# Designs tried in a protein design chat: VHH binders against p53848r504to814. Part 11

Target 1, 311 residues: p53848r504to814
Amino acid sequence: TYIMAIFNATPDSFSDGGEHFADIESQLNDIIKLCKDALYLHESVIIDVGGCSTRPNSIQASEEEEIRRSIPLIKAIRESTELPQDKVILSIDTYRSNVAKEAIKVGVDIINDISGGLFDSNMFAVIAENPEICYILSHTRGDISTMNRLAHYENFALGDSIQQEFVHNTDIQQLDDLKDKTVLIRNVGQEIGERYIKAIDNGVKRWQILIDPGLGFAKTWKQNLQIIRHIPILKNYSFTMNSNNSQVYVNLRNMPVLLGPSRKKFIGHITKDVDAKQRDFATGAVVASCIGFGSDMVRVHDVKNCSKSIK

## First folded at step 4 (VHH)

Design qa10 (framework vhh_7qbe_3)
Fold by ESMFold2-Fast, scan of step 4:
Structure qa10 (fold): chain B 311 residues (1-311), chain A 121 residues (1-121)
Amino acid sequence: as target 1 above (311 residues)
Amino acid sequence: QLQLVESGGGLVQAGGSLRLSCTASGRTFSMGWFRQGPGKEREFVASIRSGGGSTYYEDSVKGRFTISRDNAKNTLYLQMNSLKSEDTAVYYCAAKDSWYESLTPDQYDYWGKGTRVTVSS
């Protein structure tokens, strides 16, 4: 199980003006601390650098500002002699192909794209040009401002484009009653699968792709909990669909799955928390559940407390 | 390459009804209707999934407009009832190569040329 530690390179910690150089040094010191804490318990750590908020209805930073916030920091991490470079994996949280391209140049290993290529049509081409890069293909609907209006999942996903579905290597047999209870995870799997096929068609290799069902993106808090429980279904899911007058087989089986339950509002619904920081304790229990249900990677704000939940 | 052709636009009096059609040259996944009124940017009207189950509407048209599709005919429809002068616009059919529904123009891959709807008092 990998730990992916979130590091926000936002205006609060990376302000424009005379403190830009000091901000980078301060941020690097924080990242060194995070890495030391994680590497005390694990053989490696992933740092996920975000230069732009993907929170629903948030104001999006410009591409220039996102680059200004994230790229110098990634470069500083890679140039640090205080970090065991072989044990530190770098990810950038971006849906922009130009940001991904710049991050790859300075040593990032993973592109964490909440949109699964939906927000930037050139993303898959950038990933395909860099076969050494891992890509996290996340599920969402709409865009940052509209995704919460699209959290309605029904049996419509079984329309005429889906011909057959399979759930392998589980105790679950596909019966009508089970189909009704799994409509959410099947919709998510089918939509991930559609994006997966587009990535492959654009030259991305299967071995580059990790999937993320997108907790908190186009989903209610109850739907987030159901997704966590149904990770085994997603990890064993395949289907056939009609696309461009051809039948295509989509196999999601054995793909690594990432989950990011950290500080999502649905944790507050479980614990009645009023603040994101108070949710960090409860997040540890949810992280343990994610791992128990088959998550291969967890994305977290508090590495130390979540590491204790993992081991 | 996918082509979309709209039809059914025209002049109609306030309170009247009009049905728009959009025929696709092949199968589509998610589809929607957008409109652009005089001096305005293109805005969302309604969307529908390939399986015909899930529909979404802009608040100002809820209860008045109904989006539907006939996948056997590769045709999308917009039934417009209780039309208002504010509904006057060029209506565009849009399609995605994706299962994702979207409420913004930027997320659609294919567009028709538009059909004009004029609602008179």
Scores: ipSAE 0.005, ipTM 0.425, lowest interface PAE 10.0, mean pLDDT 76

Design qa11 (framework vhh_7qbe_3)
Fold by ESMFold2-Fast, scan of step 4:
Structure qa11 (fold): chain B 311 residues (1-311), chain A 121 residues (1-121)
Amino acid sequence: as target 1 above (311 residues)
Amino acid sequence: QLQLVESGGGLVQAGGSLRLSCTASGRTFSMGWFRQGPGKEREFVASINSGGGSTYYADSVKGRFTISRDNAKNTLYLQMNSLKSEDTAVYYCAAKDSWYDSITPDLYDYWGKGTRVTVSS
């Protein structure tokens, strides 16, 4: 299981409230500390650098400001002699193709796109032109201002374009028993699959893609818990999708899955906004559950407590 | 990289027939024909899926044109019957790296140089 540590280079981030926003040398020292904490217990660490808040209804930084905050920092991390470069994997949290392009130039390994290419139509072209880059394809609905209103998943209807779905490694009887209880995860999987096909159509390769069901984005806290429980279904899911005159097979089986359960609002619903120490304990328990249900990567705010819960 | 070469264009009288071919330098998935007439934008004509069993046609050519393919020869065809003066255009072969057809030019990855079709009155 990989650990992805969140580092926000913004004053208004939902992750740290701006704690890490400072000059580059100070931020690099914070990154070095995060890496040393993670590498004490693990063979590698992924650092996810964010220059723009993706919190629902937040005011977005300009593209130029996002680049100013994130790109020099990524360059400084890659040029650091104090980090074991072979053990530090760099990710940038951005939905902007121009930001992704600049980050690739300075040495990121992963583009973490909360929108799955929805917010910037040029994203897939950038990823396709860089086959060595990993792309995290995340599930959401609408945009930053509307996603809170789109957490309604139907009980009786799947999308009209979706045909012949399978949950592999189950017999016919078990598949029928799952239908009513799995509407949410199947809808999420189908919407991920639609974005997946669009990425492939634009030249992105399957081996570049990691899927993220998007805990906390267009979902209630109860839906977040249901998604965690149903990760095995997502990892065994395939379906066909109708075009105007043909069918396309969509295979999500065995794709790596990232989960970010440490979103503060989600944890707050579970713990009812108790103090930081109790919230940290609850976060560790949720992370352990994500790993137990089959996530391949977890995205966390508290690296030290996450490391202890995995160990 | 993949190359597409069209052939079969020419001068033909109204009511006549013409067959266009497009040979690909390698394996293709979904393919289509597009055309651009004098003073007009590029428009969709017909598409065919990877297996050849599903086709889609623009309303203006439906019943007159037939798209088909021979995957063993990496070749796409457009049989044009009952030609009209409005069919005068440069015809482009296009291919995409996906299994299903599309009517949107921007979704096609590879394009031929085009073959000219002139329908005389």
Scores: ipSAE 0.000, ipTM 0.097, lowest interface PAE 21.4, mean pLDDT 74

Design qa12 (framework vhh_7qbe_3)
Fold by ESMFold2-Fast, scan of step 4:
Structure qa12 (fold): chain B 311 residues (1-311), chain A 121 residues (1-121)
Amino acid sequence: as target 1 above (311 residues)
Amino acid sequence: QLQLVESGGGLVQAGGSLRLSCTASGFTFSMGWFRQGPGKEREFVASISGSGGSTYYADSVKGRFTISRDNAKNTLYLQMNSLKSEDTAVYYCAAKDSWYESLTPDYYDYWGKGTRVTVSS
């Protein structure tokens, strides 16, 4: 199980408590400390650098501003002689293809895209041109301004185009009660699958892709809990769909899954904590549950304390 | 491959109405209308999901404009009522390879060439 540590390179991130935003030297020193703490307990660490807030309804930084915040920092990390470069994996949290291109030039290993290519149609082309890059395909709906209104999973977005569905080798459409209990995770899986096929059709390779069901994006707090519980279904999910009278088989089985429950508002709903620091304790318990239900990677703010919760 | 053709633009007096149409050469998912006024950047006007079940509007046009689609005809519409001089712009039809709407021009995959709307006072 990999640990992905969040580092926010934006001044507008309230959830990060502002601990990580400063000049390049101060940010690099914070990252060095974070890496040393993580590597005391783990063989490697993934640092996820974000230059633009992806929180619902947040004010988006311009592409130029995002590049100015994130790219020099990533370059400084890669050029640091204080970091064991073979043990530090770099990720950039961006939905913009031009930002991804610049990050790849300065040595990132992973593009973490909350939109699954929805927000920038050129993203898949950039990933396809760089087969050494890992891509996190995350689930959301709409865009930053509209996703809060799209958390209704009663009608399938792909509609009647879905022909057949399986969990493992079981036809789930034949099991009425199980079908009804899994509407949310099947909707998420189908929408991830649609984006997955688009990525593959644009030349992205299956081995480049990790999937993230997108806790907190176009989902209520109760839906976030259902997704965590149903990770085993997602990891064993496949379906067929019609497109222009051609049948397409979509297989999500055995794809690596990332979950990012860290400091999400739904943790506060459960524990009634509004303080982000107090949510770190609750996040540790949720992280343990995510791993127990089969996530391959967890994205967290407090690596040291969350590591104590991991088996 | 996919082509979008706008029609219905023209000259109209303030307080008047116009209906824009956009015909696609094939099936489209979500679609939207954008406009670019004199000396301004291209801005969002309205969007509609692939099924037509969801619509979003820019604050400046809410209550005055209505977006709709006829999927059997591969056609998108924008009904513009109570037109103002500040609505003067070239209006562009856009389509996205996704069932869900977007408010940002950069997320759209296909664009028409635009149709000019001039609102005189």
Scores: ipSAE 0.000, ipTM 0.247, lowest interface PAE 13.1, mean pLDDT 75

Design qa13 (framework vhh_7qbe_3)
Fold by ESMFold2-Fast, scan of step 4:
Structure qa13 (fold): chain B 311 residues (1-311), chain A 121 residues (1-121)
Amino acid sequence: as target 1 above (311 residues)
Amino acid sequence: QLQLVESGGGLVQAGGSLRLSCTASGRTFSMGWFRQGPGKEREFVASINSGGGSTYYADSVKGRFTISRDNAKNTLYLQMNSLKSEDTAVYYCAAKDSMYESYTPDFYDYWGKGTRVTVSS
């Protein structure tokens, strides 16, 4: 199981210490500390650098501002002699193809795209041109302002497009007995699969893609729990659909899955806490559940509490 | 080169009803209706997924408008009841090459030319 540590290179991340947020050297020192903490517990660490907030109702940084915040920092990380470069995997959290392109030039290994290519039609072309790069294809609906209103999964996402569905090599032997209970995860899988096929059609390779069912994006807290429980279904899911006047087979089986339950408000519902810091304690228990149900990578704000749940 | 053609617009008195239709030149996935009043940007009205089982409505039209589709005819419908003067706009049919629903015009790949609806007091 890999640990992906979040580092927000935004003004909001430094509101309590604002003098330092523009200082690359200060930010690099924080990242060095994160890496040292993680590497005492793991053989490698993934740092996910975000230059633009995707929180609902957040102000979006311009592309130029996002580049200004993230690219020099990524370059500084890669040039650091304080870090064991062979053990540090670098990710950028961006939905913008131009930002992804610049980040690749300075040494990122992973593009973490919350939109699954929905917000920038050129993203898949950038990923296809760089076969050494891994791409996290995340599930969402709508956009930053509307996603919370699109959490209705009572009906099939693909409807008439679906020809056949399969759940392979699982403890779930009778899909028909569980159809009503699995509508949500099947909808999420079908929508991920549609984006997956578009990526492949644009030249992205299957081995470049990790899938993220998008906890907290277009989902209620109860739906987030249901997704975590049903990760084994997602990891064994395939279907056939009509696309562009052709029938295509979509195989999501055995794809790596990333989950980011860290500090989501739904954890507060479970613990009856609203404080993000108090949610860090509960996040350890949720992370253990994600791993137990088959998550291959976990994205977290608090590396120490998360790492203990893996050991 | 998918083409969408709207019909059914016109003049109607407040409290009246209109049915809009949109015929696609080929198969479509998620579809929606948007509208644009004078001096305003294009706003969301309703959306429907590929199979017709999932629908979403703007709060301003919820309970008054019904979106539906007939996939055998490649046709999308919007039944508008209890029309108000505020509903006066050009109504656009839109289609996505994706199953994801969206309230945002920028996420739609194909657009019709629009059909005008005028609601008089």
Scores: ipSAE 0.000, ipTM 0.219, lowest interface PAE 14.0, mean pLDDT 74

Design qa14 (framework vhh_7qbe_3)
Fold by ESMFold2-Fast, scan of step 4:
Structure qa14 (fold): chain B 311 residues (1-311), chain A 121 residues (1-121)
Amino acid sequence: as target 1 above (311 residues)
Amino acid sequence: QLQLVESGGGLVQAGGSLRLSCTASGRTFSMGWFRQGPGKEREFVASINSGGGSTYYADSVKGRFTISRDNAKNTLYLQMNSLKSEDTAVYYCAAKEGWYESLTPDWYDYWGKGTRVTVSS
């Protein structure tokens, strides 16, 4: 199980095109400490650098601001002699192909795209041109401002495009109660599968792709919990669909899965905790559950506390 | 190539009703209605998934408009009731590839030429 630590780049570090270099050094020092904590418990750590908020309803930084916030920091991390470079994996949290392209130039290993290519049609081309890069294909609906209104997963009304569904290579029609209880995860899987096929059609390779069902994006807190419980279904899910005049088999089985369950609001809904210390404990328990249900990577804000829970 | 053809627009008095239709030349997935009033950008009106089991409406039309589809006829409908002068616009039928619904015009792949609806006072 890999640990992906979230690091939000501060605007002040990049607002003057590097005039506040001391802020970059401060951020690098924080990252070094974070890496030391993670590497005490794990063989490697993934740092996910975000230069623009992808939270629902957030105001988006410009592409130039996002580049100024993230690219110099990524370069500083890769050039650091203080870090064991063979144990530090770099990810950038961006839905913009131009930002992804610049990050690749300075040494990122992973492009973490909340939109699965929906927000920028050139993303798949950038990933295809760089077959050494891992791409996290995340599930969402709509855009940043509308996704919270699109969390309605009641049935497979899109069934006309889906011919057959399988869980563990067994036709879902033969799985009695499972069909009724798994509508949400199968909808998410089908929508991920469509984005997956579009990525493959654009030259992205299957071995580059990691799946993220997108906890908190176009989903209620109850739906987030349901998704966590049904990760084994997603990891064993496949289906056939009609595309143009041909039938396509979409196989999501055994693809690596990332989960990011450490959003404070989501945890608060589950536990009803008001105390921050109790929410931190609950976050660790949810992360452990994600691993127990088959998550290959977990994305967290507090690596030190979550790493101790995962041990 | 997929074509969408709207029909049913026209002049109607405030408080009246109109039914818009959109016929597709082939199979469609998620579909929606958008409109553009004088001096405004295209805005979302309503969307429906491939099988018709899930629908979304703009707050300004909720309770007055109903989106539906007949997949056997490759036809999308918008029933517009209690029309207001603010509903005056060119109404566009749109279709997107894929199973997810979208309220954003930029995510739709195919568009009709539009049908004009004028609501007089």
Scores: ipSAE 0.000, ipTM 0.233, lowest interface PAE 13.9, mean pLDDT 75

Design qa2 (framework vhh_7qbe_3)
Fold by ESMFold2-Fast, scan of step 4:
Structure qa2 (fold): chain B 311 residues (1-311), chain A 121 residues (1-121)
Amino acid sequence: as target 1 above (311 residues)
Amino acid sequence: QLQLVESGGGLVQAGGSLRLSCTASGRTFSMGWFRQGPGKEREFVASINSGGGSTYYADSVKGRFTISRDNAKNTLYLQMNSLKSEDTAVYYCAAKDSRYESLTPDQYDYWGKGTRVTVSS
């Protein structure tokens, strides 16, 4: 199981809240410390650098500002002699194709796209042009300001494009006697599959793609828990759909799955906490559950506590 | 190729009502209405899923506009009530080859040519 540590290069990440110019040397030192802590316990670490907040209802930084915040830092990490470069994997958290393009130039390994290409139609072309790059295809709906209002999930109506569903080595009726118990994960899987096919049609290769069901994005806290429980269904899920008068087989089976449960409001619902710092104590249990249900990668704010729950 | 044709636009007094229609040449899944006012970019108005059971509205039109569909006629509707001068725009019908809703223009596969709505004070 890989650990992806979040590093926010946004004003919200700093104690003074309004400081416009981040000290690259200071940020690099924080990242070096984070890497040393992670590598004491693990063979490698993934650092996910975010220059623009993807929290629901957050104000979006401009593309130029996002580049200013994230690209020099990624370059500094790759040029550091204090880091074992073969053990440090770099990810950028961006939904913008131009930001992804710049990050690739300075040595990023992973593009973490919360929108699965929904927010920028040129993203898949950038990923296709760089077959050595891994792409995290995340599930969401709408945009940053509206996604929480789109948390209504139904099976496809009559006349929709989905023809057949499969769960490997499982009669889908026998997972739960009622299909309605699995409606959410099947809807999420179908929507991920539609984005997956669009990525493949644009030249992205299956081996580049990791899938993320998007905990906290267009989902309620109860839906987040249901998704975690049903990760085994997602990892064994495939379906056929009608596309341009032909039947297409969409196979999500055995694709790597990333989950990011850290400090989401749904942890507060479980523990009745309102303070994000207090939620860190609950994060270990949620991370352990994600791994137990088949997550291949976990995205976290607190590497030290999460690492202890994995070990 | 799927074609969308809008109708029902025109001149209306502030506080009045209009109903827009959009007829598709074939079956559609998720559909939406977008508008573009003078000197502005195209913006989201409303969306509806393939079955008609799920709808979403822009905050500026909530409580005033209603989106609906008649799948037997391959037709989408937008009922516009309590019209304001700022509702003046060209209204576009859009369709997707997917059941999930979208609020951004670049996620729609098919577009009509638009119908003009002018709200006079």
Scores: ipSAE 0.000, ipTM 0.238, lowest interface PAE 14.2, mean pLDDT 75

Design qa3 (framework vhh_7qbe_3)
Fold by ESMFold2-Fast, scan of step 4:
Structure qa3 (fold): chain B 311 residues (1-311), chain A 121 residues (1-121)
Amino acid sequence: as target 1 above (311 residues)
Amino acid sequence: QLQLVESGGGLVQAGGSLRLSCTASGRTFSMGWFRQGPGKEREFVASINSGGGSTYYADSVKGRFTISRDNAKNTLYLQMNSLKSEDTAVYYCAAKDSFYESLTPDLYDYWGKGTRVTVSS
């Protein structure tokens, strides 16, 4: 299981990342310390650099500002002689294709796109042009200001275009018994699958893609819990859809899954905590559940608590 | 390139009804209606997902407007009832290359040229 540590290069962050808004040398020193802590327990670490908050209802930085915040920092990380470069994997948290292009030029390994290409139609072309780059395809609906109003999963977006659904390594008859309980994860899987097909059609390779069901994005706290519990369904999910008198087979089986439950408001609902620091302990327990249900990567604010959960 | 053509606009008295149509030159996924009134920015009216089973409405039109689609005809509709003078605007049809709804103009890939609706008092 990989650890993806969050580092927000933004002054408006409500997380630990907000305290890291400083000059590049200070931010680099913080990242070196973060990497040293993670590498004490793990063979590698992923640092996810965010120049623009993707928190629901947050104020968005301009593209120029996002580049100004994130790209010089990524370059500084790659140029550092104090980091074991072969053990540090760099991710950029961006939904903007131009930011992704600049990050790739300075040595990023992963593009972490909260929108799954929804917010920038040129994103998939950028990923396709760089087959060495890993792309995290995340699920959401709407936009950052409206996604919380679109958390109604009673209808299937693909509708009549879906011909067949499969949950592999299980009895198909058992799925019928669970249909009402699995509406959410099946909706999420179908919508991820639609974005997956769009990515493949644009030249992105299956081996570049890691999926993220998007905890906290267009979802209530109860829905976040349902997604975590149903990760095994998502990891074994496939479906066929009608297209030009042929069937397009959408296979999400065995794709790596990222989950980012760290300090989400739904953890506060579970623990009834109002303080984000109190949620750090509860986050460890939720991360352990994510791993237990099949998460391949966890995105966290607190690396030390995540390390305890992985063991 | 996908083309969207709106129709059904016109002059109507307050309290009246109009049905707008938007015909696409090919297959569409998620679609929406937006409007721009005199001296205002373009604002969201209603959206519908590719399957037609999920809809969302602006608070100002809830209960009065109904969005629907006929995918066999590549046509989107907006049924407007109980029209008010503040509904006067150019109405735009928009489409996304995705199955998900969106409430912001910036996330739509294709746009019609608009159809004018004038509600007189």
Scores: ipSAE 0.000, ipTM 0.243, lowest interface PAE 13.7, mean pLDDT 75

Design qa4 (framework vhh_7qbe_3)
Fold by ESMFold2-Fast, scan of step 4:
Structure qa4 (fold): chain B 311 residues (1-311), chain A 121 residues (1-121)
Amino acid sequence: as target 1 above (311 residues)
Amino acid sequence: QLQLVESGGGLVQAGGSLRLSCTASGRTFSMGWFRQGPGKEREFVASINSGGGSTYYADSVKGRFTISRDNAKNTLYLQMNSLKSEDTAVYYCAAKDSYWESLTPDQYDYWGKGTRVTVSS
């Protein structure tokens, strides 16, 4: 299991969004310390740099502003002689293809796209042109302002487009018997599959793609818990659908799965806490559950507590 | 399989300039220049990504050397200005099959044979 550490260059924690942007030298020093601490416990570390908040209903930074906040920092990280470059993997948290292009130029390894290409139609073309880049295809619905009003998973997302469904080690008749319990994860898997096929059709390769079911995006707190419990279904899920005048087999089985439960509000419902920082200890227990249910990577704010959970 | 050929080396007086070139037999992504001075190990000089928009330099050459590329000609360049006796070395062109740049020799897949640069006092 890999740990992906969140580093917010411009967190959406203040009304102005960017006024408290830290000096790049200070940010680099924080990253060096984070890497030193993580590499004491792990063989490598993945850092996810965010220049724009993707929190539901947040005010979006402009593309130019996002580039100014994230790109110089990524370049400084790659330029640092204090970091074992072979052990530091860089990710950028962006849904913008132009930001992804600039980040690739300065040495990121991963594009972490909350929208799965929904927010920027040119994203898949950028990923396809860069076959060495890993792409995290995350599940959501709508856009930043509307996603949590679209958390209704009663009907199959793709309807008549779905021809057959398969879950390894599960009879399809048993899936029908459990339809009320599994409809959410099946809808999420089908919608991920639709985005997956669009990526492949645009030239992205299967080996570039990591899937993220998107905890907290277009989902209630109960639905987030349901997704965590059903990771084994997602990791064994495949189906056939109609796409571009052909029958396509969509195989999500054995694709790496990333989960980001860190500081999500649903943890507060379990612990009765409302403050995000006070949920960090409880996040460790949820991370352990994610790993136990089969996640390949966890995205966290507090690497130290997460590391204790995976040991 | 991919072949890299360096040229442009020679003898130059301190304070002078030289431009090195490296021609590739096919498409390349990230590329770099490394050098090896007398009795020393191979060290990083500069790197450039596939699009030419991102560059890295060793502290010892910043402000004096400029790396660039012409993808239409499959050619990498190193413009060396304000040369010092300490810049005397064999300069090697290197390429890797990745958009991700590297500052260490062991992460490059293809190497040229080198071109000699001698800077006299």
Scores: ipSAE 0.000, ipTM 0.114, lowest interface PAE 18.7, mean pLDDT 73

